# VHH binders against Probable nicotinate-nucleotide pyrophosphorylase [carboxylating] (nadC): the designs that were tried, part 5

Target 1, 283 residues: Probable nicotinate-nucleotide pyrophosphorylase [carboxylating] (nadC), of Methanocaldococcus jannaschii (q57916)
Amino acid sequence: MLKDYALKILKKSLEYDVGFGDITTNSIIPEGVKAKGVIKAKEKCIVCGIDFIVAFFEEYGIKCKKLFNDGEEAYGNILEFEGDARTILMLERTALNLLMHLSGIATMTNRIVKKAKSVNKNVRVACTRKTLPLLSPLQKYAVYIGGGDTHRFRLDDCVLIKDNHIAIVGVKEAIRRAKENVSFTKKIEVEVSNLKELREALEERADIIMLDNFKPEEIEEALKIIDEFERKTNFKPIIEVSGGIKEDNILEYAKYNVDVISMGALTHSVKSVDMSLDIVRYQ

## First folded at step 1 (VHH)

Design q01 (framework vhh_7qbe_3)
Fold by ESMFold2-Fast, scan of step 1:
Structure q01 (fold): chain B 283 residues (1-283), chain A 121 residues (1-121)
Amino acid sequence: as target 1 above (283 residues)
Amino acid sequence: QLQLVESGGGLVQAGGSLRLSCTASGFTYAMGWFRQGPGKEREFVASISWSGGSTYYADSVKGRFTISRDNAKNTLYLQMNSLKSEDTAVYYCAADRYSSYWTREYEYDYWGKGTRVTVSS
């Protein structure tokens, strides 16, 4: 369950953040003080991770009331909470760091998806596996909440033949060996870097072909070859474009009739949403 | 370079209605309306997401003004009903190419030159 995974990550993060104790809070705030507060988004965003934070707070005895759900556009107060003041202050940064990061991913993904779909209605915008260690499932969830595609999650999810595999055995042999040795249930994707490799991948009937680091004019040439192959054989793989694609150049790629645009930037170059935790009442 | 052109301003009697339009020379993501009254700083009026599914209004105009857009025409609209003398201002169209929608002027990259609305008693 993804919520359980998030809770484990948050607890591990708390362990290393607290060390020997919150010396500021423990020296200043009396024992037994109860507080009510809010988490506030200080800029417009798509909320993502709110249920993870609720689970985390409730694990430590903090009662929560959601004002927004994951996937909703929000500004201002997004979560109300009540509990032990020392505990709230101890959990604050760990909770905000994850919530701010995931909301940043969802916000950026939503913006980019709508931008790409404005010129290519059927295109999917996907993340990659260029993710933070251990956080990949949560970052991919945030992409999903933003309207993007998660791509493969793990190495056992789908065959993806990359440049280093091709360097060793070549495109044709890599595809043939994958078909021979992997379950019939698994799709075979290959990254190609030039038109020769594209033709080889088409001939070997890869399920998905990624045009890796192609310039826009090279994509146009590639699509002509793909269209010719489809007319001749009645076979068309899923076409993905990837490599060097960012928010400021995505329209140069989305204008072509491709199925998927994948962007590492969705998970490795995101700006966090600015959020605060504010105590509003105490006794 | 993206350009925004406002139209539809003019002189209107209190209680009347006006529809403002803003046409963009290209693609815009988030769009909004701001206004600046005599002797006042520029203030937020309304904003809209690209899909039109999300809108935001200043408290002073909520229930009286309606923001909408036609993406096929790259045009933003502001339907202003039940106009008051306090609505007298120059109205500015704003656009962002990269954000959903916003309520602060510094979040918009492109601005029109404004259209004047005068509400008489």
Scores: ipSAE 0.000, ipTM 0.110, lowest interface PAE 20.9, mean pLDDT 85

Design q02 (framework vhh_7qbe_3)
Fold by ESMFold2-Fast, scan of step 1:
Structure q02 (fold): chain B 283 residues (1-283), chain A 121 residues (1-121)
Amino acid sequence: as target 1 above (283 residues)
Amino acid sequence: QLQLVESGGGLVQAGGSLRLSCTASGFSYAMGWFRQGPGKEREFVASISGSGGSTYYADSVKGRFTISRDNAKNTLYLQMNSLKSEDTAVYYCAARGYGSRWYTPSEYDYWGKGTRVTVSS
C-alpha cells in the first residue's frame, strides 16, 4: 500500500531528524502537556499527502481530523490534531516537508494540465523518472492527484530505449532486440533526437516514439513524417514530446497533435506549498 | 576523470572553413560542441551519439557544420564551412556518460577548456 510506503519513509526521515533528541522541546516543554493545533496552507493549493500525515501522526498517538481530502483545492486550515505537545513538535518538520512538497507537485501539475488541455483536449501531461531517490512513488502519486500521467514507474514497467542504448546498438537493432527478448505484455518506447532516428523507429514499429529535445518547428516536421507513414502503412505509434518543456513554454508544444507531453520539471523543479503548523496548550 | 582537449581554433576569413578536434582521455557515450561568443551565454552547436549514428545541430549551423567522431582514437571533430562573423566564439568540447538532453549544458559531465575561433569580415 502506498500509505504504508509513505509511513516508512516518514519514520526514517524522523529518525535522522531527531538524532540525539529534540533538545529545545525537551528543555522547554514540561512532560505531559497536551496541545491541539492545525496545519494550514498559506496559499491556494491542491492538497496531496494528507492521509500520509494522518497515518504518521496517529502512529505516534496524535488524533487527527481531516478538513480536506487529497485532490481538493484548499486554503487555510487543512488538518486538525491533538495530543502530546512534545510529540507534535518532534513530528512537525518531517510531516510538513512531505506534505508541502507533494501538494506543490499536485498544484503545479493541475495548473499545467489545465493549461495544456485548453489548446489540446486529448493531450496527457506526464512526469518522468527524474525523481528523488526513494520518493518516486510518492511524487508520481502527487502528479496523478494533480491530473497528470505517471509515465513509467520502474525499469520493468516498459522498454524505454534511450540515447545511451542507441549509442551502443543503434535505433533499429535496439527495437528489434527488445521485441525479440521482452514479454509481449511490455510496450516498447524509443527516444529519438532527429528525423533519421524517427524514420528508423517508425520502420521498426516502436509502440511509443518520444521526440526528445525537438524545437516546436521540428515537431511540426516530425508529425508530417508520422502522418505520411500512417497513410502508407496504417500504423500510428503514440507520440510523446519531451525535453526543455516548462510551464512558460508548454503551449508552444501542446498546440501540435501529440499524445503526451512529459516534463521532468513536475518532480524536479516544483515549489513547495507554504504551510505552517500552529498549536495551543490544551487542558 | 575524463579529460578533453580541443584544438584547431584560429583566425579565419568570412566564407572560409576550419576543422576543430577534441581528443578525449577515454571513451565517452555521447559528445557535443558548445560555443560562447563575446558577451553571450554558452550555446549549443552540435552533438553526436556514442556510435556516431545520430547527429543534431543548432539551426544557426545546419548545412554549414558537420560533427563526426573516431571512436578508435577517442576524437571528436567539427567541420565548419561557410563561416560567418557571428560564428566568432570560444568552442568547447563536452562529453556525457548518462542523459538524453543533448543540447542542455547541464547534461554534460566533462568539458574542455575551449579553443578560440575568430571570423573576420
Scores: ipSAE 0.000, ipTM 0.091, lowest interface PAE 23.6, mean pLDDT 86

Design q03 (framework vhh_7qbe_3)
Fold by ESMFold2-Fast, scan of step 1:
Structure q03 (fold): chain B 283 residues (1-283), chain A 123 residues (1-123)
Amino acid sequence: as target 1 above (283 residues)
Amino acid sequence: QLQLVESGGGLVQAGGSLRLSCTASGRSYAMGWFRQGPGKEREFVASITSSGGSTYYADSVKGRFTISRDNAKNTLYLQMNSLKSEDTAVYYCAAKPYYSGRDYTSEDEYDYWGKGTRVTVSS
């Protein structure tokens, strides 16, 4: 299903890129030339999106042989292909742009997940909804391939009470109204920015509480309040930490007994993996 | 949409105290204080989240200044203690409306600004 979605995105992207035709390829490469080539990762990475590229190439009559699957660590040749030379050159940049981006997300996510789990075995590292329009499902898939958690996908997936909702109605009323007006099947998450809001969210029994932009020392205080509440009520929400967390400071957060660390950087501040498409033979 | 009005500036002696206030025409997500001293660029001083629970300070004022807010009055305060001559500046109140921003110390995160109130610390 996701493959079909990716294929539609790639085709639409190709329409924009080709315009009225690939004037360089069409003016230089003779009709009927067949080529064999490879896609090569120029740095070690976690491959992500290879099946999307295979589907895209095969849609245009290019035969593919995978050398790696999504989720595998790779370096060097990752895909072999064969077909019409003009077609290959036309598809090149569209295919590489997506593959490089998704592999970048998976690589960064895997590195950060391993780092966090080195001090907190059960913690989940999650992305957010700070994603590129239309690419969100593919970017979240890449986080999943890297070993991360996708978090909520759409506005109808889970209630997430944010600072702007709290600014209008306050924590208690926001949770109460959400419980009254939303289906019983939907989890209610609230972002709290201080200990007063945390206590309010606990009293109103939010399913998930996000400690938003808490310093490490504030997280320690928050966990004491949560543990006391659990002792008295036998209720414990899922605890998420978010805001200001990046690869170089994640250990300061992961050392605490929290369930989820969420990072927008996994989708909005990722570096693409450097890749090339090389023609190795033609006839 | 938001109007911010600072008050409480003036002349104070080194080692003294002064409290600045900023009244907003409506509620904001986050608020902060920035200052611009003679011949300097504008710099961050302190900020506070919508509910008043999380506060952020520039290293130069940490331990001396305290930021607080009264949401019932839509008023932001900056309590300045142990004032130094280098604290001499025009102090600006800044507000972020209902947009989420994780960096409470960046000037670029604030959309609404007051006209400033002058603080002069004498030797």
Scores: ipSAE 0.000, ipTM 0.094, lowest interface PAE 23.4, mean pLDDT 84

Design q04 (framework vhh_7qbe_3)
Fold by ESMFold2-Fast, scan of step 1:
Structure q04 (fold): chain B 283 residues (1-283), chain A 121 residues (1-121)
Amino acid sequence: as target 1 above (283 residues)
Amino acid sequence: QLQLVESGGGLVQAGGSLRLSCTASGFDYAMGWFRQGPGKEREFVASISRSGGSTYYADSVKGRFTISRDNAKNTLYLQMNSLKSEDTAVYYCAAGRYWGSTYSPAEYDYWGKGTRVTVSS
């Protein structure tokens, strides 16, 4: 089903890219010419999106052979294909742009997950909802392929009480209203920005508490409060840390006994994997 | 019922040092120092946890000021070094009802009357 969603995105991307026709290809390449080719990863990467590209190519009559599956470490040739030369050249940039982007996310996520787990074996590294419009499900899939956690997908997936909700009703009332008004099946997460809000969230027994924009020293103090609350009440929420965390400072956070570290950078500040599509005429 | 009493304020020269004290009794919470300069809102300076194991500082004073507490004497201290004219303010001792340290004045239940610090230059 995710493949079908990806195919819809690729077709819409092709529509605005091609317009009324590929004037370069149509002026240079004779009708009826067949080509065979490869997609190459020019740098070591975790591949993500190959099945989306296969579905896209096959929709337009291009025959494909996968050399790697999503989640595998790859370098060099990753997909072989053959078909109409004009069609291949028309699809090239749309296909490569998505494949390079998703593989970039999976590669960055895998690197960061390994880094964080080197000092905290049980921590999860999660993305956020700071994603590109329409591409969110595909970007979150890439995080998952890289070994990360997707976090909530949609507004109806989980209750997440944020700073702007707290500004209106406060922490205690926000959690109480959420518990009263949403299905018992939904987890309640609250972002807290200071120790007073943390204590309020603990008292109201939020399922998940996010320490938002806490400095490492502040996390240490927060964990002492959480541990004391657990000791007295036998209740412990899932603890997430978020805000300003990047690849170059994640170790300052991962060293603490937290359950989740969430990073917007996994989806909004990723470098694409450099890839090429190379063809030869064969008939 | 608990009172916070600040002392140690006064006139000092730029680059000098001052030590502020705040005495409280029977109070077992996080403590902090806040200041209010001329024409400004009350701002966070430093805080210390109940145990004294965690300390926090505003970026403007980090490396120059040191907060500490003596729980046996129920006294909070602020050692101010390398004073600047921008440090001129009324300094308030505050005690939080809740555990740990916080940065918002609204999160503290008890306040001293303040002690004035004037840095010449």
Scores: ipSAE 0.000, ipTM 0.080, lowest interface PAE 24.9, mean pLDDT 85

Design q05 (framework vhh_7qbe_3)
Fold by ESMFold2-Fast, scan of step 1:
Structure q05 (fold): chain B 283 residues (1-283), chain A 121 residues (1-121)
Amino acid sequence: as target 1 above (283 residues)
Amino acid sequence: QLQLVESGGGLVQAGGSLRLSCTASGSTYAMGWFRQGPGKEREFVASISWSGSRTYYADSVKGRFTISRDNAKNTLYLQMNSLKSEDTAVYYCAATYKYGSYYRDSDYDYWGKGTRVTVSS
């Protein structure tokens, strides 16, 4: 379960952050003081991770009231809470760091998905495996909440034949060996860098073909080959484009009849949503 | 339709260098060089994708020849170094707007008239 995974990550992060004690809070906040407060989004965003933060706060005896659910557009107060003041202040940064980051991913993803779908209603916008260590499942969850596709999660999820595999055995042999040695339940994807490799991938019936670092004009030429192959063989793979695609150039790619546009930037170049945690003493 | 014009051919001494150019009348996807020597069939020399990211070379020229392109000028180049008498041939520029495998002359839709390269002893 993702919530349990998020809790483990948050607790481990807290352990590091607290060290031998919150010296500021412990030196100035009296014991037994109760506070109530809010987490506030200071900019319009798609909320992501709110249930992780609720679970984290409740684990430490802080009572929560959600004002928004993951996937909703929000601005201003998103979570109300109350409990021990020292505890709240101890948890604050760990909670905000995760919530701000995941909401940043969901917000960016939602904006880019809407942009791409404005010219290609059926296209999927996907992330990659260019993710932070340990945070990958949570970052991919945020992409999903933003309306994006997670792509494969782990190395055992899907075969993805990349340039370094092709360098050793070539496109045809790589696909043949994957089909022979991997379970029938697994899709086979291949990254191709030119029309010769594209033709080889089509001939070997890869399930998914990624056009890697193709310029928009080159994608048009690739699609002609794919269409001709479909006409002759009645076979059509899922077509993905990837490499060098960013928010400011995605429309150049989305206008072509491709199934998936994948972007590492969704997880490796995201800006956090600015949020604050504000408390008042509660009697 | 599309016209290709080769230039830069000539007489050169063995061990020397020569640069061939090919100017296209419009944009192309893939471009390549083929050659036909005296008493030989036409053979592949080198090819390059539109972006320049992928290049292919015949085994006989690997390490000696370099293919490159300038898309702003619709011009293809072949830098020929360490020339051998066996490189003597008419060199043809070839291009395609669409489908091609980069190696076979049948994959190219447009051809120049050729430029002669003679490598002396």
Scores: ipSAE 0.000, ipTM 0.109, lowest interface PAE 17.9, mean pLDDT 86

Design q06 (framework vhh_7qbe_3)
Fold by ESMFold2-Fast, scan of step 1:
Structure q06 (fold): chain B 283 residues (1-283), chain A 121 residues (1-121)
Amino acid sequence: as target 1 above (283 residues)
Amino acid sequence: QLQLVESGGGLVQAGGSLRLSCTASGFTYSMGWFRQGPGKEREFVASISSSGGYTYYADSVKGRFTISRDNAKNTLYLQMNSLKSEDTAVYYCAADHRWYSGTYPDRYDYWGKGTRVTVSS
């Protein structure tokens, strides 16, 4: 379950952060003091990770009340909680860091999806595997919450033939060997870097063809070749464009009739949503 | 295999309202409503993400129709207000195995049988 996975990550992060003890909180806050608090979004965002934070807080005896669910647009108070003051202060930064990061991904993804769909209602905006170690499932969940596509998760999820594979055996042999040696249940995707490789991938009938680092004008030429192949054979692979695509140039790609636009930036260049945790002593 | 069952269609006068429902036999990710009017191709109406947090609408229905879902009941809804004669169609609910909703019918894996909506002048 993804919530259990997130809880494990949060607990390990807390273990590192606590070290030999929260010396500030333990020296200043008397034992047994109770506090009420809120987590507040200081900017408009798409909330992501709130159930992970609730699970984390509840593991340590902090009672929570959600004001928003993952995927909802929020500003201001998003979570109410109450419990032991020392515990709350100990958990604060670990909880906020994950919540802020995942909400940042969902917010960025939602903004970019809306932008791309303003000129191409059929296009999917996807992340990649350029993700933080161990956090990949949570980051991809945030992309999904933002309205994006997760793309493949692990190396065993889908065949993705890359430039380094092509450097060894070439496009045709790579696709042929993948079809021969991998289960029929697995899709075969190939990254092509030029029109010659595109033609080879079409001829070998790859399930998905990624146009890697093509300029917008080169996409136009590639689509012409794909359309000609479709007319001749009645076969059309899923067409993905990737490489160098960012929020400020996505419209140059989305205007073309492509199925997927993949952006590493959704997971590796995201800005966290600014959030705070504020408490008051129980009276 | 997933089954989708639409309900709530019927005859309604122009300017009226109608609420469509679609019950799924199991959990769904993204879902949408499509319609096919007399002599027309199947066209997109509205879609909703798995969480319900993101919705998309065709320009022709924006501001008049509201899509929503109740994941506990595996049910999708379409609230149709200010109905026009142009809204007369068979309405289909659809589900996608993929994480976000598309607007092309060919992207959806599962389809209901449809429910007929007739808007009289």
Scores: ipSAE 0.000, ipTM 0.103, lowest interface PAE 21.8, mean pLDDT 87

Design q07 (framework vhh_7qbe_3)
Fold by ESMFold2-Fast, scan of step 1:
Structure q07 (fold): chain B 283 residues (1-283), chain A 120 residues (1-120)
Amino acid sequence: as target 1 above (283 residues)
Amino acid sequence: QLQLVESGGGLVQAGGSLRLSCTASGRTYGMGWFRQGPGKEREFVASIGWSGGSTYYADSVKGRFTISRDNAKNTLYLQMNSLKSEDTAVYYCAAEGYRSGYSYDKYDYWGKGTRVTVSS
């Protein structure tokens, strides 16, 4: 299913990129030339999206041999292929752009997950919904391959009460109305920006509470309140921290007993893995 | 009726190590170590949050002292390495009590102290 979604995106991207034809390839490469080549990673990475690229290439008659699977650490040749030279060159940039981007997400996620878990074995590192239009399912898949958590996918997946909802109806009413109007099967998460809102969210029994833009010192104070509430009521929500968290400060947050650390940077500030497509032989 | 009892103090050679313990008669929140040397004011040494995941150290002891806690035993520890003559002091254990629904900004309970003497 996800592979089909990736194929639709790749085909639409190709339509735009090709326009009326690849004038360079069509003017230089004779018809009927067959080529063999490789896609290589020019830096160590966690591969992600290789099956999407295989499906895309095969859709256009290019035969592929995988050297690595999604989730594996790779360097050098990751995919071998063979087919019509003009076709290969036409597909090259569309294929590489997606593969490089998704592998970048998986690589960054894996590095950050390992870092966070070095001080907090049970913490989850999650992405957000700060994703590229239409690419969200693929970017979240890459986070998952890197060892991260996808968080909610769509607006219908989970209730997430945010600043603008709170501005209109307040924390207590937002949670109460969500509980009244949403199916019992859906979790209710609320973003709180201060200790007053935290206390309100606890009293209304939100399933998940996100501490939004709290400093490390403020997280410690929030956890004291949460722990007291648990002792008094035997209720503990899932605790997520978010906002202002980057690779260089994640240890300041991960050292606390929190369940989830969510980072928009995993999808909106990722560095692509440098890759090339190289023709090895032609006839 | 929360009570804190420190132990582990004594005479130690410079460069040596010593481990202080503090046992609480019941559950505590945040805990810390303070010290008061001869002719000096009481000063902060180290603190630890309730979960054990948040620790803070005075600059004078960073890299030499390690604070830890065992919540199952209601016990706080201070591992003191590379001791110097200036570490000579009475060391006090301090703790925050449990209270529902508000932030703590000071320690409510204090031990009587344990003496550490570092020979030069």
Scores: ipSAE 0.000, ipTM 0.086, lowest interface PAE 22.7, mean pLDDT 85

Design q08 (framework vhh_7qbe_3)
Fold by ESMFold2-Fast, scan of step 1:
Structure q08 (fold): chain B 283 residues (1-283), chain A 118 residues (1-118)
Amino acid sequence: as target 1 above (283 residues)
Amino acid sequence: QLQLVESGGGLVQAGGSLRLSCTASGFTYAMGWFRQGPGKEREFVASIRWSGDSTYYADSVKGRFTISRDNAKNTLYLQMNSLKSEDTAVYYCAASRTYYLSSDYEYWGKGTRVTVSS
């Protein structure tokens, strides 16, 4: 179903881009000219979104041949295509913008996942909900292709008690009310900002506890409290670390025995992969 | 030059159905159907934006006609149901490469005749 969603987004993006007409292509390229071309990655990357681009091109009568699949490491030509020259040129930027962005996410995610797992084999690197409006499913798909975890998708996916909830009702009451009012099938996650809130979340037995904006030394102390609680009660929540974590400091966090490291940067601070669309032959 | 080729016209009895097709030789942003009945000026029937999410219908055909497109084939369709003698006309396919949905179509087909007998 994700491919259909991507196609819908690409089609709406093209409507905006076409606007009042492709003045350059319509004034320069004769009607009926057929062209063959390639999409080329100008730097080594993890490809993501190729099937979305194939579906988009084929929707407009452009024949495609994949040279790489999503998740593969690639450089150089990644897609061959053939069809109406005017159509190809009109679709070019919309297709490249999405492909470059998703491949950027997958590339960054894969690099960071490998880095974190080099010191903690069982850790999961996750994105957040700090995503572009409407593009969230596609960005999360790219994280998944890069070897990351998608985290929750929607507000109804699981309970996540955040700082603003805690500011109103406090940690203990927030967890108690969630347990009373939400289906037993839903996990309860709480983000805590200090050791007092951590102890309260443990006592109320939250399923997942996120240590939000903890410094590495504070994580070490938090883990000691969690380990002591586990020894006394035989209860262990999933431990997530989030806030202020970037590629250049992730090892300071991953060295601790935590279950998940979540990073908004995977979706909101990614560099696109540099790609081009090149016409090889026309008639 | 962008070419539009209509097909599917013919003679049909009142209450019957007919499907018109129009194939474009290249990309179109918006496509639509217009018709011209005997002794009348050309009038708008239906239009569809390239995404398929924006469709418009003349009041006279709402609920009876359905416009759709297959962008992979560059083909526009008009499914006409519950046909009336008043639907008798030459039906023209129109296309635009710009944002406009119904008023300023740049390209026009030669037309296909639909005759509805009472």
Scores: ipSAE 0.000, ipTM 0.132, lowest interface PAE 22.6, mean pLDDT 84

Design q09 (framework vhh_7qbe_3)
Fold by ESMFold2-Fast, scan of step 1:
Structure q09 (fold): chain B 283 residues (1-283), chain A 120 residues (1-120)
Amino acid sequence: as target 1 above (283 residues)
Amino acid sequence: QLQLVESGGGLVQAGGSLRLSCTASGTSYAMGWFRQGPGKEREFVASISGSGRYTYYADSVKGRFTISRDNAKNTLYLQMNSLKSEDTAVYYCAARDYGWGSSYEAYDYWGKGTRVTVSS
């Protein structure tokens, strides 16, 4: 299903890229030339999107052989292919752009997950909804392949009460209205920006409480309040921390007993893996 | 079980200052001040965590009032400066077993109140 979605995105991207035709390839490469080639990772990475590229190539008659699967650490040749030379060259950049981007996300995510789990075995590292338009399902898949959590996919997955909701109706009323008006099957998450809002979210029994832009010292105090509340009421929400968390400061957060650390950077600040498509021989 | 006793209320002119005190029969409670003015509902004024590290203030008193505590003496304080006629109210000391915040319903223990009158 996700593969079909990726294929549709790749085909639309190709239509844009080809425009009036591949004038370079069509003017230089004779019709009927067959080529064999490889896609090569020029830096060590966690591969993500290989099956999307295989589906894309096979749609246009290019035969593929995978050398690595999504989720594997790779360097050098990752995919072999064979087919019409003009077609291969036409598909090259569209295929590489997606593969490089998704592998970048998976690589960053895997590195960060390993770092966080080195000090907190049970913590989850999650992405957010700060994703590229239309590419969100593929970017979240890459986070998953890297060992991360996808968080909610769309607005209908989970209630998330944010600062602008709180500004209009306040924390308590927002949670009460959500509980009254949304299906019992949906979890209610609230972003709190200070200890007063945390207290209100606890009193109203939010399922998930996100500590938004808290400093590490503030998280420590928040956890004490949460522990006191649990002792008194026998209730404990899932605790998420978010805001300003990056690879270089994640250990300052992960050392606390929080359930989830969410990072927009996994999808909006990723560096693509450098890859090439190389023709090995032709006939 | 827990007893809260307020003191320090009285008559003061606008622009003046008063310090309210509340003595608790125990420690380790988060505490706050609430007030009820003539013809108004009880409203939050300020709160302080059990440790004293965290404080929270109502917008109407921010910058004028300071909440503090002396845990060795089991005493909560509210220093009220730049008093306005709108500050006229009965001030209640309140305590809660856990956390801190402005939610009236969260406070399990209440004093009997001390009256503050600010003349125009």
Scores: ipSAE 0.000, ipTM 0.093, lowest interface PAE 22.1, mean pLDDT 83

